# Designs tried in a protein design chat: VHH binders against Protein FAN (NSMAF). Part 1

All scores and structures are predictions.

Target 1, 98 residues: Protein FAN (NSMAF), of Homo sapiens (Human) (q92636r189to286)
Amino acid sequence: NISEKLHMECKAEMVTPLVTNPGHVCITDTNLYFQPLNGYPKPVVQITLQDVRRIYKRRHGLMPLGLEVFCTEDDLCSDIYLKFYEPQDRDDLYFYIA
Structure headers, positions and changes below count from the first letter of each chain, unless a header shows other numbers; Kabat numbers aren't used for antibody chains.
ipSAE, averaged over its two directions, is called F for ESMFold2-Fast, E for ESMFold2 and O for OpenDDE. V2 adds 0.75 times the mean of E and O to 0.25 times the DockQ between the complexes of E and O.
[cut] marks letters that were taken out.
The coordinates of atoms that the task and the answers printed are left out; those that the model quotes come from them. Centres of patches stay.

## First folded at step 1 (VHH)

Design a1 (framework vhh_6qgx_2)
Fold by ESMFold2-Fast, scan of step 1:
Structure a1 (fold): chain B 98 residues (1-98), chain A 123 residues (1-123)
Amino acid sequence: as target 1 above (98 residues)
Amino acid sequence: QVQLVESGGGLVQAGGSLRLSCAASGRTFSDYAMAWFRRAPGKEREFVAAISWSGGSTFYTDSVKGRFTISRDHAKNTVSLQMNSLRPEDTAVYYCAADLGSYYYDEDEYDYWGQGTRVTVSA
């Protein structure tokens, strides 16, 4: 979408109950995207920012690297858990959405 | 065959400038963090500078902050290190490295390495 303005992009992992998928996080003025790396059989995740209800900073192990995003109960939005490689990237994304 | 090839090294006097380049071949590194490390004679390899996969974040060791600038060109599949105000203690072999992760400062985490280019700064 050419009307979206890219605000931030960084590396992250999408954490699921059974497996963790490495990829890239991109955030625009309207959407949060997670793009899995090539070779990982997961679709691109798109979350409309207006559908985000809650976001929580989490520790992943001993490091402040986790971010949980909870959406409205909508078929078009799913909850996601992201693990960042750098605390600053996690915090930048958190404060942009919050 | 994946290769990183450094160029731009040479001899320069203190206070001078050099630009190092690292060209990647055999694979695109658009998803990789890129870094420069150096090893001075008789010393361990040390971190110099790194740039994130997007180019949005740069990292430097304290001794080169304000003097060195790392940049990348995705279209040319290259990373560059502009070195200004060079000092004799900057004399080293400079290595280009690529990492899929974001562990910028830890040399053991880098997946690909070049063979190095020699920089000599005369007093």
Scores: ipSAE 0.000, ipTM 0.124, lowest interface PAE 15.3, mean pLDDT 77

Design a10 (framework vhh_6qgx_2)
Fold by ESMFold2-Fast, scan of step 1:
Structure a10 (fold): chain B 98 residues (1-98), chain A 125 residues (1-125)
Amino acid sequence: as target 1 above (98 residues)
Amino acid sequence: QVQLVESGGGLVQAGGSLRLSCAASGYTFSSYAMAWFRRAPGKEREFVAAISGSGDYTFYTDSVKGRFTISRDHAKNTVSLQMNSLRPEDTAVYYCAADTWGFEYPLSSDEYDYWGQGTRVTVSA
């Protein structure tokens, strides 16, 4: 719960209907984090793994690079779509969540 | 929404070649995988070959590697299966399938959401 251990970190982009933001993804035993590179006012997106309802592997264009994460309706947990640069990074992240 | 129509099936002699085609109606599949599956009489449907949306990545079942080639034509919205060195055990109804939801593993029939009606291939000894 209160203690967490880092399992992996990699580069990824967070995809929205209006903009795609490059950044870094970190996953621990309890949380998923996305840190945008562009110095946004809320620089870190945090999702508690217990709040994840569904997770789907998606193709982003040509490659198996997409991952959609659907959360509970908690106001602090938003659905996200991540696009990875390497298929292996996407698959590794999936297995740590699933 | 999308309809898949196979063509090119028929009767051929062992060692011969046949080209199957699959045409999709009304939609383009530039971002989605397409695959061929087959079902022999009395058997379950099995994976044969798949191609990525870009056409850059292909997958084959071991028994057809080196003999079959899958390709796609984005302008015609068509996927083809070139079958060479045909064997009697290749006799089956061949089905075209599309993965429009973007599932990752193209080897399972459960990953494909649209299917054609099938085209029959018979390879005589």
Scores: ipSAE 0.000, ipTM 0.140, lowest interface PAE 12.7, mean pLDDT 76

Design a11 (framework vhh_6qgx_2)
Fold by ESMFold2-Fast, scan of step 1:
Structure a11 (fold): chain B 98 residues (1-98), chain A 124 residues (1-124)
Amino acid sequence: as target 1 above (98 residues)
Amino acid sequence: QVQLVESGGGLVQAGGSLRLSCAASGRTFSSYAMAWFRRAPGKEREFVAAISWSGGSTFYTDSVKGRFTISRDHAKNTVSLQMNSLRPEDTAVYYCAAHDYEGFPLEESGYDYWGQGTRVTVSA
């Protein structure tokens, strides 16, 4: 949708209990997207920003690279954990949503 | 498809250092997790170290923690193993391996592509 304005895009990994999936994260005025890198079996994740209920900064090891996003119980929204490659990218996304 | 070529093996005395390099060819290298395995004389192949696709996560077998460091260079399509404080028991053929699934396995069977190996001999 052309009416959505892109605020940022960066590389990130989606962390799950069993595996970590590399990809890209994008945030617009209305949505957060995680697009898996080519060849990985996970679908694109879309979270409407209005469905975000809580967002927490996390450390991944010793680095301030983690971000947990908690959503409403809507069927279109799932809780996710993102690991960023750069602390600044993680912080920029956090402050935009928070 | 990924092709892996190791280099940097040789003879070194106990307490010495060696740096192994693995050059990868193929347009998908940056999407792979990479690992080093070794096979000592008379033993099975064992896990040594692994590095995630992003380079942000590493794992080491207990016997090399604090002595070996794995790193990768996406621009050069290389993965390296810096081996310090070498011991005679580190004598082995070292293999570079690539994994194209999520995460990285610690078992040989989890890796899709393998190099031919480079020999490391540590003299007492």
Scores: ipSAE 0.000, ipTM 0.093, lowest interface PAE 17.5, mean pLDDT 74

Design a12 (framework vhh_6qgx_2)
Fold by ESMFold2-Fast, scan of step 1:
Structure a12 (fold): chain B 98 residues (1-98), chain A 125 residues (1-125)
Amino acid sequence: as target 1 above (98 residues)
Amino acid sequence: QVQLVESGGGLVQAGGSLRLSCAASGFTFSDYYMAWFRRAPGKEREFVAAISSSGGSTFYTDSVKGRFTISRDHAKNTVSLQMNSLRPEDTAVYYCAAEPSYDWLYGHEDAYDYWGQGTRVTVSA
């Protein structure tokens, strides 16, 4: 929010083993955010790009729509799996992180 | 099996233009993003430009933004790099690369398993 430059935003789903949450992905020069789309308050997932250790492009079903982001094992960093609606959006986000 | 063949390199004067082309075969071209890398004498390989699988998004290193344009032609299975306002520091061997894998740890080179043999670009003063 403070002094961050927004590079990209798009729609995506956060995939977990039991549930998939639709939402919005935003990437700035310092952070990756996922905001769940819902009618009640849910915390925004924030990952500092400096904490990202590995990025894996994945197929979701038969399409190149998945992106797994692995980060440090600290209190504020959580691994996430994102499924995009368009392969282009997945590729764009990958380039801003990489 | 998979093959990338670059063409279009040569000698040009500073301020001139060149168009590089890369012909791809052996994989489903529309499923992969394509990139250009270069290696100048005495330097490590450097990312130059990339284009998404759909062709809708392009990415450039800061030193070439506004001067170079990457594009692709699905009907011809080619990716092209239009280089304008060339500078002596653009002198390098230019490589075409395809990302056939979705696994990547860090660095664009780590994602690219298929590389062309390169085409030489020399920009004279």
Scores: ipSAE 0.000, ipTM 0.162, lowest interface PAE 14.5, mean pLDDT 75

Design a2 (framework vhh_6qgx_2)
Fold by ESMFold2-Fast, scan of step 1:
Structure a2 (fold): chain B 98 residues (1-98), chain A 124 residues (1-124)
Amino acid sequence: as target 1 above (98 residues)
Amino acid sequence: QVQLVESGGGLVQAGGSLRLSCAASGFTFSDYAMAWFRRAPGKEREFVAAISGSGGSTFYTDSVKGRFTISRDHAKNTVSLQMNSLRPEDTAVYYCAAGEYGSDWYTPSEYDYWGQGTRVTVSA
């Protein structure tokens, strides 16, 4: 989107109950995107920031690397859980959205 | 070994109050979201309330909002459910559950550990 301004991009994994998908997270003025790593049969995930209703810092194992994002009930937007490689990346993204 | 042990159930009249407690052991309590589910005779398990690992966020099913309050005590490794203005429809076995971060808070199958349940009966 020509009106979107990129604020942050980093490596992350999208965690689901059955599988963890490596990829990249991008956050703009309007959207949060998760792009799966090449070769993985998963579509790009898009969450409009105005649809985010809750965001939680999570621990993954012993490390402060998790972030769970909840969307509004009326939208087709899915809740997601992201696992970051760097605690700073997780905290920066949380700070921007919260 | 992970254990969740519920207590505080009993018989109460409509409009009354009960406090359920769940004692947790065998895991790092603050790393897990805690929840209460209930099952009425002949029904499936349904979500009641949940609290995040930090205790900073709580969720409730619509039928109990404003009547029930979930809380946790990290020093005692305990999660509690204060139930006020009880109704006959609240009659059920109440279960304590623990789920790793990233679990869906509404879905029973997403929780890793479960207590044995405590019975609550609300008389008309």
Scores: ipSAE 0.000, ipTM 0.137, lowest interface PAE 12.9, mean pLDDT 77

Design a3 (framework vhh_6qgx_2)
Fold by ESMFold2-Fast, scan of step 1:
Structure a3 (fold): chain B 98 residues (1-98), chain A 125 residues (1-125)
Amino acid sequence: as target 1 above (98 residues)
Amino acid sequence: QVQLVESGGGLVQAGGSLRLSCAASGRTFSSYAMAWFRRAPGKEREFVAAITWSGGSTFYTDSVKGRFTISRDHAKNTVSLQMNSLRPEDTAVYYCAADSTPYWEGLSEDDYDYWGQGTRVTVSA
């Protein structure tokens, strides 16, 4: 019964070993969400911020566009790798998680 | 709990415009993504448009893209659908829907927690 407060929303890609999925990422007081553009209905990735153990800024190619988020080893929380289109969006999201 | 009330429906000639409004009451709707769905006579409910909590992203079904615009006003607790260049095929009951998450969850009615009672739009040829 608590409201989630949205801090930011931007376009990003979720990187996996075989494929990269374009979508939207948003972060609230409590959760990080990634919504893929492909598919309907589509699965949404939700990560509770309290489950985040580590975050790493990554260079994707030559650009500072990558962010890896590592969760607790629960089945309910999955690690993700996000690639942003703008370095500032990556840095802003890092700020809200860190 | 969020309660949604639609208004602005009516009869309009093809090529005309209407603006639908959805007023939210109860707890603040700032925590919710908002969408418009419609149900034409003899058809199932279909997605029309959605707006995320922040208003930063909007989504439209292909048949209304470029003609309809969804917007929200957090101060007034309203979401609006501006409908331009209306076609007889747009005749339907239009429903406002809210999702408890701040992101857009999808195009299915199953993705939304709260629904208004609907407002009727009739477009004559």
Scores: ipSAE 0.005, ipTM 0.222, lowest interface PAE 10.6, mean pLDDT 76

Design a4 (framework vhh_6qgx_2; at its last look DockQ between E and O 0.04; V2 from the best seeds 0.00; counts 0 for: pae E 10.8 > 2, placed apart)
Fold by ESMFold2, look of step 2:
Structure a4 (fold): chain B 98 residues (1-98), chain A 125 residues (1-125)
Amino acid sequence: as target 1 above (98 residues)
Amino acid sequence: QVQLVESGGGLVQAGGSLRLSCAASGFTFDDYAMAWFRRAPGKEREFVAAISWSGGSTFYTDSVKGRFTISRDHAKNTVSLQMNSLRPEDTAVYYCAAKEGYDLWFSSPEEYDYWGQGTRVTVSA
């Protein structure tokens, strides 16, 4: 089995049109994962980094806390929108994807 | 034999402090992420804090952030949870858990390979 190299883990919120879900972001050499906090069993969102086509740094509440990831060239809906609690976490995760 | 042995639990007044420790043996401690979970009666285990295998990253549930500090000591094969400003809602059995460092999810109990038997923390109003 392939082993993934863990690059970074942090807290974030997954923003959807209906709800914001606090959770845990993990990024490895192969994947970006989001897992909602305080749950068992909880589905995880998994995005293969090879599939990422676009990423954007976004302001959330006028603060530099948002990151929007697209796995398609259709810009209408992102595959995941993450809101971070700390700007450095957003910027670090951007570094591992870009 | 793998063992995780928690200690430091007890009875404390609200606003007080406790330090939990977890002694690990039977596996290569430096290769494992460590976490603390807690369970109140009739509830599922809930995530409290986790620390990466290297100690470079820590994570906390929101209700304990700023009050609890997780740390690890690679020389002594221990993980600790410093619990300050304790509240009655912190009352629970606290469990130490370990998972391989390449496992990616820290708050999901099913991802952890090894568990301690727990230490009880009771916080009186």
Scores: ipSAE 0.000, ipTM 0.127, lowest interface PAE 10.8, mean pLDDT 82
Fold by ESMFold2-Fast, scan of step 1:
Structure a4 (fold): chain B 98 residues (1-98), chain A 125 residues (1-125)
Amino acid sequence: as target 1 above (98 residues)
Amino acid sequence: QVQLVESGGGLVQAGGSLRLSCAASGFTFDDYAMAWFRRAPGKEREFVAAISWSGGSTFYTDSVKGRFTISRDHAKNTVSLQMNSLRPEDTAVYYCAAKEGYDLWFSSPEEYDYWGQGTRVTVSA
């Protein structure tokens, strides 16, 4: 079994050019997870923290709510853009990844 | 109809070990994530450990990682918590909880659908 230490959980939206998916974010010492509320097409997105290469704090609209996560060039990893409801949740997640 | 029944609590001295078990019935066990929470006198209920519906991933709070091990037995519909290197601050009532396995809110008590009545663990100095 993969054993993980749970650091935090919060609500966020995963942003793509045409679709924004509200969901739950979970970060552990090993992985970042996003679970969309509607579960389509994939029910859970998992990013291994060792595969994260860059992370940027972004302003979403006029507020400090955005976070872009870039991972390795491999097929196994997908870049994501998360929009948070609270600036503190965004900053806390950044702390655990960076 | 749905029941979660804990067992294995008791009194142990600091540095000792206990194994808690939770027997589940009345629902499709294999579709649910299982977790252990605890509540000490005068404190709020806190997350201890969780195991995914498949058993492939386990999650722990910082203070117990490396000391506690959560596991599940799909054939027996049980989840267990092996507690090693116990400390006086681990003294609490321990609760088994279940939630549908696709949600990743492991640490929030309000996300759990079913709860056991609890088993008492006392760790003396």
Scores: ipSAE 0.169, ipTM 0.607, lowest interface PAE 4.6, mean pLDDT 82
Fold by OpenDDE, look of step 2:
Structure a4 (fold): chain B 98 residues (1-98), chain A 125 residues (1-125)
Amino acid sequence: as target 1 above (98 residues)
Amino acid sequence: QVQLVESGGGLVQAGGSLRLSCAASGFTFDDYAMAWFRRAPGKEREFVAAISWSGGSTFYTDSVKGRFTISRDHAKNTVSLQMNSLRPEDTAVYYCAAKEGYDLWFSSPEEYDYWGQGTRVTVSA
């Protein structure tokens, strides 16, 4: 019933063992959103920030471009790995989630 | 010297269980994602399971989902594969593999940096 406050938007990729999807990341005061450009596996992936249990900065190759977000231990489907194009975007998103 | 040493393989009847273990040394274990691959006779090496550096995420090939469980012990620098409800088609040499970095889940063997020599698993009908 309260409008979400937008914190950040940027381009990124969601990485899985089988596929990498480019898209758009949006984080508000309550949710993390990823919108894949191709609409797969769904038009919008949503994670409620209060469900986040762990977040780790990851290297992608030699670059600090990765971010792994863990939710409930029993729902691995809610976990996501994001690869950013700019290190600053990764760090900024970490700031808003952590 | 980097070393991955698999153990736990053997002969088992269909429906049985095995637990594979891989002991890692010579590198910073906590910085690596770990995985199991397998190669059946006359077939290419295929992805079986992977676990993130923290152990918080796991991935499995479809054919082993619900039957196999990958885990890791940071204190002992080991990764394990609990294999239940084994089938003849699970017969293969199983390899432990390590991927440097905090990144990426890979089902492609080309992405992994270190490999063990493998342990043979034979499942009889």
Scores: ipSAE 0.007, ipTM 0.300, lowest interface PAE 9.6, mean pLDDT 88
ESMFold2 (binder alone), look of step 2: mean pLDDT 86; pTM 0.880

Design a5 (framework vhh_6qgx_2)
Fold by ESMFold2-Fast, scan of step 1:
Structure a5 (fold): chain B 98 residues (1-98), chain A 124 residues (1-124)
Amino acid sequence: as target 1 above (98 residues)
Amino acid sequence: QVQLVESGGGLVQAGGSLRLSCAASGRTFSSYAMAWFRRAPGKEREFVAAISSSGGYTFYTDSVKGRFTISRDHAKNTVSLQMNSLRPEDTAVYYCAADSYYGDYLTESEYDYWGQGTRVTVSA
């Protein structure tokens, strides 16, 4: 699809209170995706960029590796917390969305 | 017109190696995910390996993990599958596929473009 072009991808972990899910994050001109690791077809988290309301840089374990993305509630968009392995990847994604 | 053309198939003995290549023509695929699927005689098409558009992430089916390596060359719009330690069970027609939708690399129906296939036969 010409209308949805990949701008960035990197490894990240999706953080929940009890479980950290390794995977990768991708951002296109219209969407942010998180695909969990382990290789079989499974649900991906998809967030339409126009539905992003707030984005916050976080420290994870005192390192500048965290990113929280908040969506509108009305569209059933899921809020996510991502932990990156490289500060540069976190900052690149932040600046693209912000 | 957009085309994917596979090459590198052939006959090889068990334990041998082959390198498959897929060349894209008609447009650049630098933003497309690329994958290899295969269909053995009398079976349905199954996922083998996939590579992200950047080349930074790869996915493999368990039966080929550690034996096969997928790679891509953005300048040439090619994706390759290096197949080592081949087994008779790897005998199949191998298909190259391209998908602009990033969310699910392993689902056959997500791929927009397909090659015609290249035959790999592994003898005991």
Scores: ipSAE 0.000, ipTM 0.122, lowest interface PAE 15.3, mean pLDDT 75

Design a6 (framework vhh_6qgx_2)
Fold by ESMFold2-Fast, scan of step 1:
Structure a6 (fold): chain B 98 residues (1-98), chain A 124 residues (1-124)
Amino acid sequence: as target 1 above (98 residues)
Amino acid sequence: QVQLVESGGGLVQAGGSLRLSCAASGLTFSDYAMAWFRRAPGKEREFVAAIRWSGGSTFYTDSVKGRFTISRDHAKNTVSLQMNSLRPEDTAVYYCAADEPYYLGSTWEDYDYWGQGTRVTVSA
């Protein structure tokens, strides 16, 4: 079958200038998804991995918990900033996407 | 203390090639994200290329994709930038930069360690 294979999933927060949205992040062989927790008024974020241009491991609150994902300027997909609860989860996601 | 030393700069004609090298003292490159930045006279420091601390994933600014190649030699503790098909607009001082193993970025302000720079001049 031509279904996506899940490589990893964990809890994370999507950080925006006005609101931080808790949710669930998962990465497959083709896509990165962020699913907000039920009740949050935001849609599911989907990023095709081949559209990812840059990845930055950031400190969030001085801890190594942040990950910024930038898509190519030619093919607009959502640039996102994810804050993880565990440094290892951030590093594992970085490994699959980079 | 931490020191990064660049080498390999010089004068070259358009269409030529140069290989820049960066040697580290006080840190091991396999434990750090490594990048090359450049600054032309009177301009801001701009990103050129970066290599992930492990796995060898590489990132390039659009103007050098297909012409420049960044690589690491773990045993020699060096990072190199192979520059092919050089253009006059590539003329700049090139800097080697390093940050913690958890960082891979194109913003120069995010890098903690910097070399002194090596000058590259490309004549028309």
Scores: ipSAE 0.000, ipTM 0.124, lowest interface PAE 15.8, mean pLDDT 75

Design a7 (framework vhh_6qgx_2; at its last look DockQ between E and O 0.19; V2 from the best seeds 0.00; counts 0 for: pae E 14.1 > 2, placed apart)
Fold by ESMFold2-Fast, scan of step 1:
Structure a7 (fold): chain B 98 residues (1-98), chain A 122 residues (1-122)
Amino acid sequence: as target 1 above (98 residues)
Amino acid sequence: QVQLVESGGGLVQAGGSLRLSCAASGFTFSSYAMAWFRRAPGKEREFVAAISYSGGSTFYTDSVKGRFTISRDHAKNTVSLQMNSLRPEDTAVYYCAASDYWLGEPSEYDYWGQGTRVTVSA
């Protein structure tokens, strides 16, 4: 939707136990998006910011690169774990969600 | 001191069911994601299932989807794996693991149990 104001976009990886998916994170005034890189047969993850219940900063290895986003317990909203390449990108995203 | 203790393994016929349990102590259980891994004789350890620290998200390897169910009980500090429709290929030592990250990579699991043996006969 073109009416949404884009606040930030950066590269990140979505972490799962079996595979880490590289992609792009975008945050607007209303939604958080994760788009896997081209060639991955996975849909775009969309989280409405009003559905975000908790956000936690995590360390990945020894670096402050992780961010967990928890939604309401609705079947339509999925929790995600994002690993950033730069600590500042993770902190900037946290700022817009919080 | 962190400790994970598995139980519930045994011998079962193909098509049967087993329930594995893991008792956790020495850490704030509700702050950790929990997972089950397995190692078949002569093979490397592989991921089976994981559950987020809130219990709201679960993840399974494709070979066990629809057959296995992971759950957790915060009051008892336990995580369980209900295994249905077992196959000979499920024969392995099953390990409980804990990570302070939600659904982290296998390398992110800091704590491991000793394992419980599951044998599925044809």
Scores: ipSAE 0.005, ipTM 0.210, lowest interface PAE 12.3, mean pLDDT 77
Fold by OpenDDE, look of step 2:
Structure a7 (fold): chain B 98 residues (1-98), chain A 122 residues (1-122)
Amino acid sequence: as target 1 above (98 residues)
Amino acid sequence: QVQLVESGGGLVQAGGSLRLSCAASGFTFSSYAMAWFRRAPGKEREFVAAISYSGGSTFYTDSVKGRFTISRDHAKNTVSLQMNSLRPEDTAVYYCAASDYWLGEPSEYDYWGQGTRVTVSA
């Protein structure tokens, strides 16, 4: 959406119960987008920032690379876990979502 | 006082099912990833399954994929392990554990239960 202000983009992985997909994260002033490289489960995962209820910095293994994004309170499937390659990317994205 | 109390273990025949439960108290349950580990006789403790803080993500060791399902109930502060199609090699003491890491090392799990024994006969 060209009307959205782009805040940042970076590489990341989305961890789901079934698969971990490498892809690209893009956050605007209104949405969080994740584009998996393999197009699965869909070409673009979109989360409206207004639907975000909580966000937590998480350690992935020994590294500060994780973010867990809580969306709807009653739909756990809407929550996402993002694993970043760079701690700074994780922190920057946290800043824009929180 | 932090407590993790496992239940649901027992004797079952191969191909059978069990549902383990772990009741958590004394810490902020929703802020911790929960996991199940197991220790078979004469073997080291091994990872079985984990569920993220919200429950939005799960992870399983290869040998239990498709057979075991981990879930959590935030209202009850419980984590469960549904074990189907059990095999003799699943025989072990199963432990519930909590960590503020996602997929951390065993040493990074802060809290552990006392375990519940699962025995699968041939």
Scores: ipSAE 0.020, ipTM 0.292, lowest interface PAE 7.1, mean pLDDT 89
Fold by ESMFold2, look of step 2:
Structure a7 (fold): chain B 98 residues (1-98), chain A 122 residues (1-122)
Amino acid sequence: as target 1 above (98 residues)
Amino acid sequence: QVQLVESGGGLVQAGGSLRLSCAASGFTFSSYAMAWFRRAPGKEREFVAAISYSGGSTFYTDSVKGRFTISRDHAKNTVSLQMNSLRPEDTAVYYCAASDYWLGEPSEYDYWGQGTRVTVSA
């Protein structure tokens, strides 16, 4: 019986080309989930942690609030780009999956 | 002092090509997303193309997809817009802009150039 164990949850925004979508991030022992506040583009965006190949901390203005996650070695587009409201939340998520 | 200086504008026949360049100085170029906007006579500035701070992501307004290519050169601190298959409706003043967040609205960009004029003849 394999189950997902929730590790952390916080508020964040998913950044896309023309819009930013506020919502909630949670991370389990197997997945990273983002749930958009308005359900767009879909009710939940899921990334399997074992598929993550690159992860980068990014600055937003003068604050260390961004996180880019790539599930491939050579794609130029990230699979998700998250902006956090609190630097500690970004750093905690990074530490868990790096 | 932040400076964005566009160049490469001019007059070109429909179907022709033109390459715009934007020289950036006064900030950490690799920390900023870069974009091109344009303003046609009597209209507000509209988004054309953007490139992420790393160059890993590019985005285009629908009317230029497949014809325009944005690129950046971190060694020269420049952003370029290669404009192919030009049409009369591409006639505008083209502006380079920079932001530490990648957004599609003009109000979200911190720094702007003075613009370079592109005129496409029928």
Scores: ipSAE 0.005, ipTM 0.127, lowest interface PAE 14.1, mean pLDDT 81
ESMFold2 (binder alone), look of step 2: mean pLDDT 83; pTM 0.853

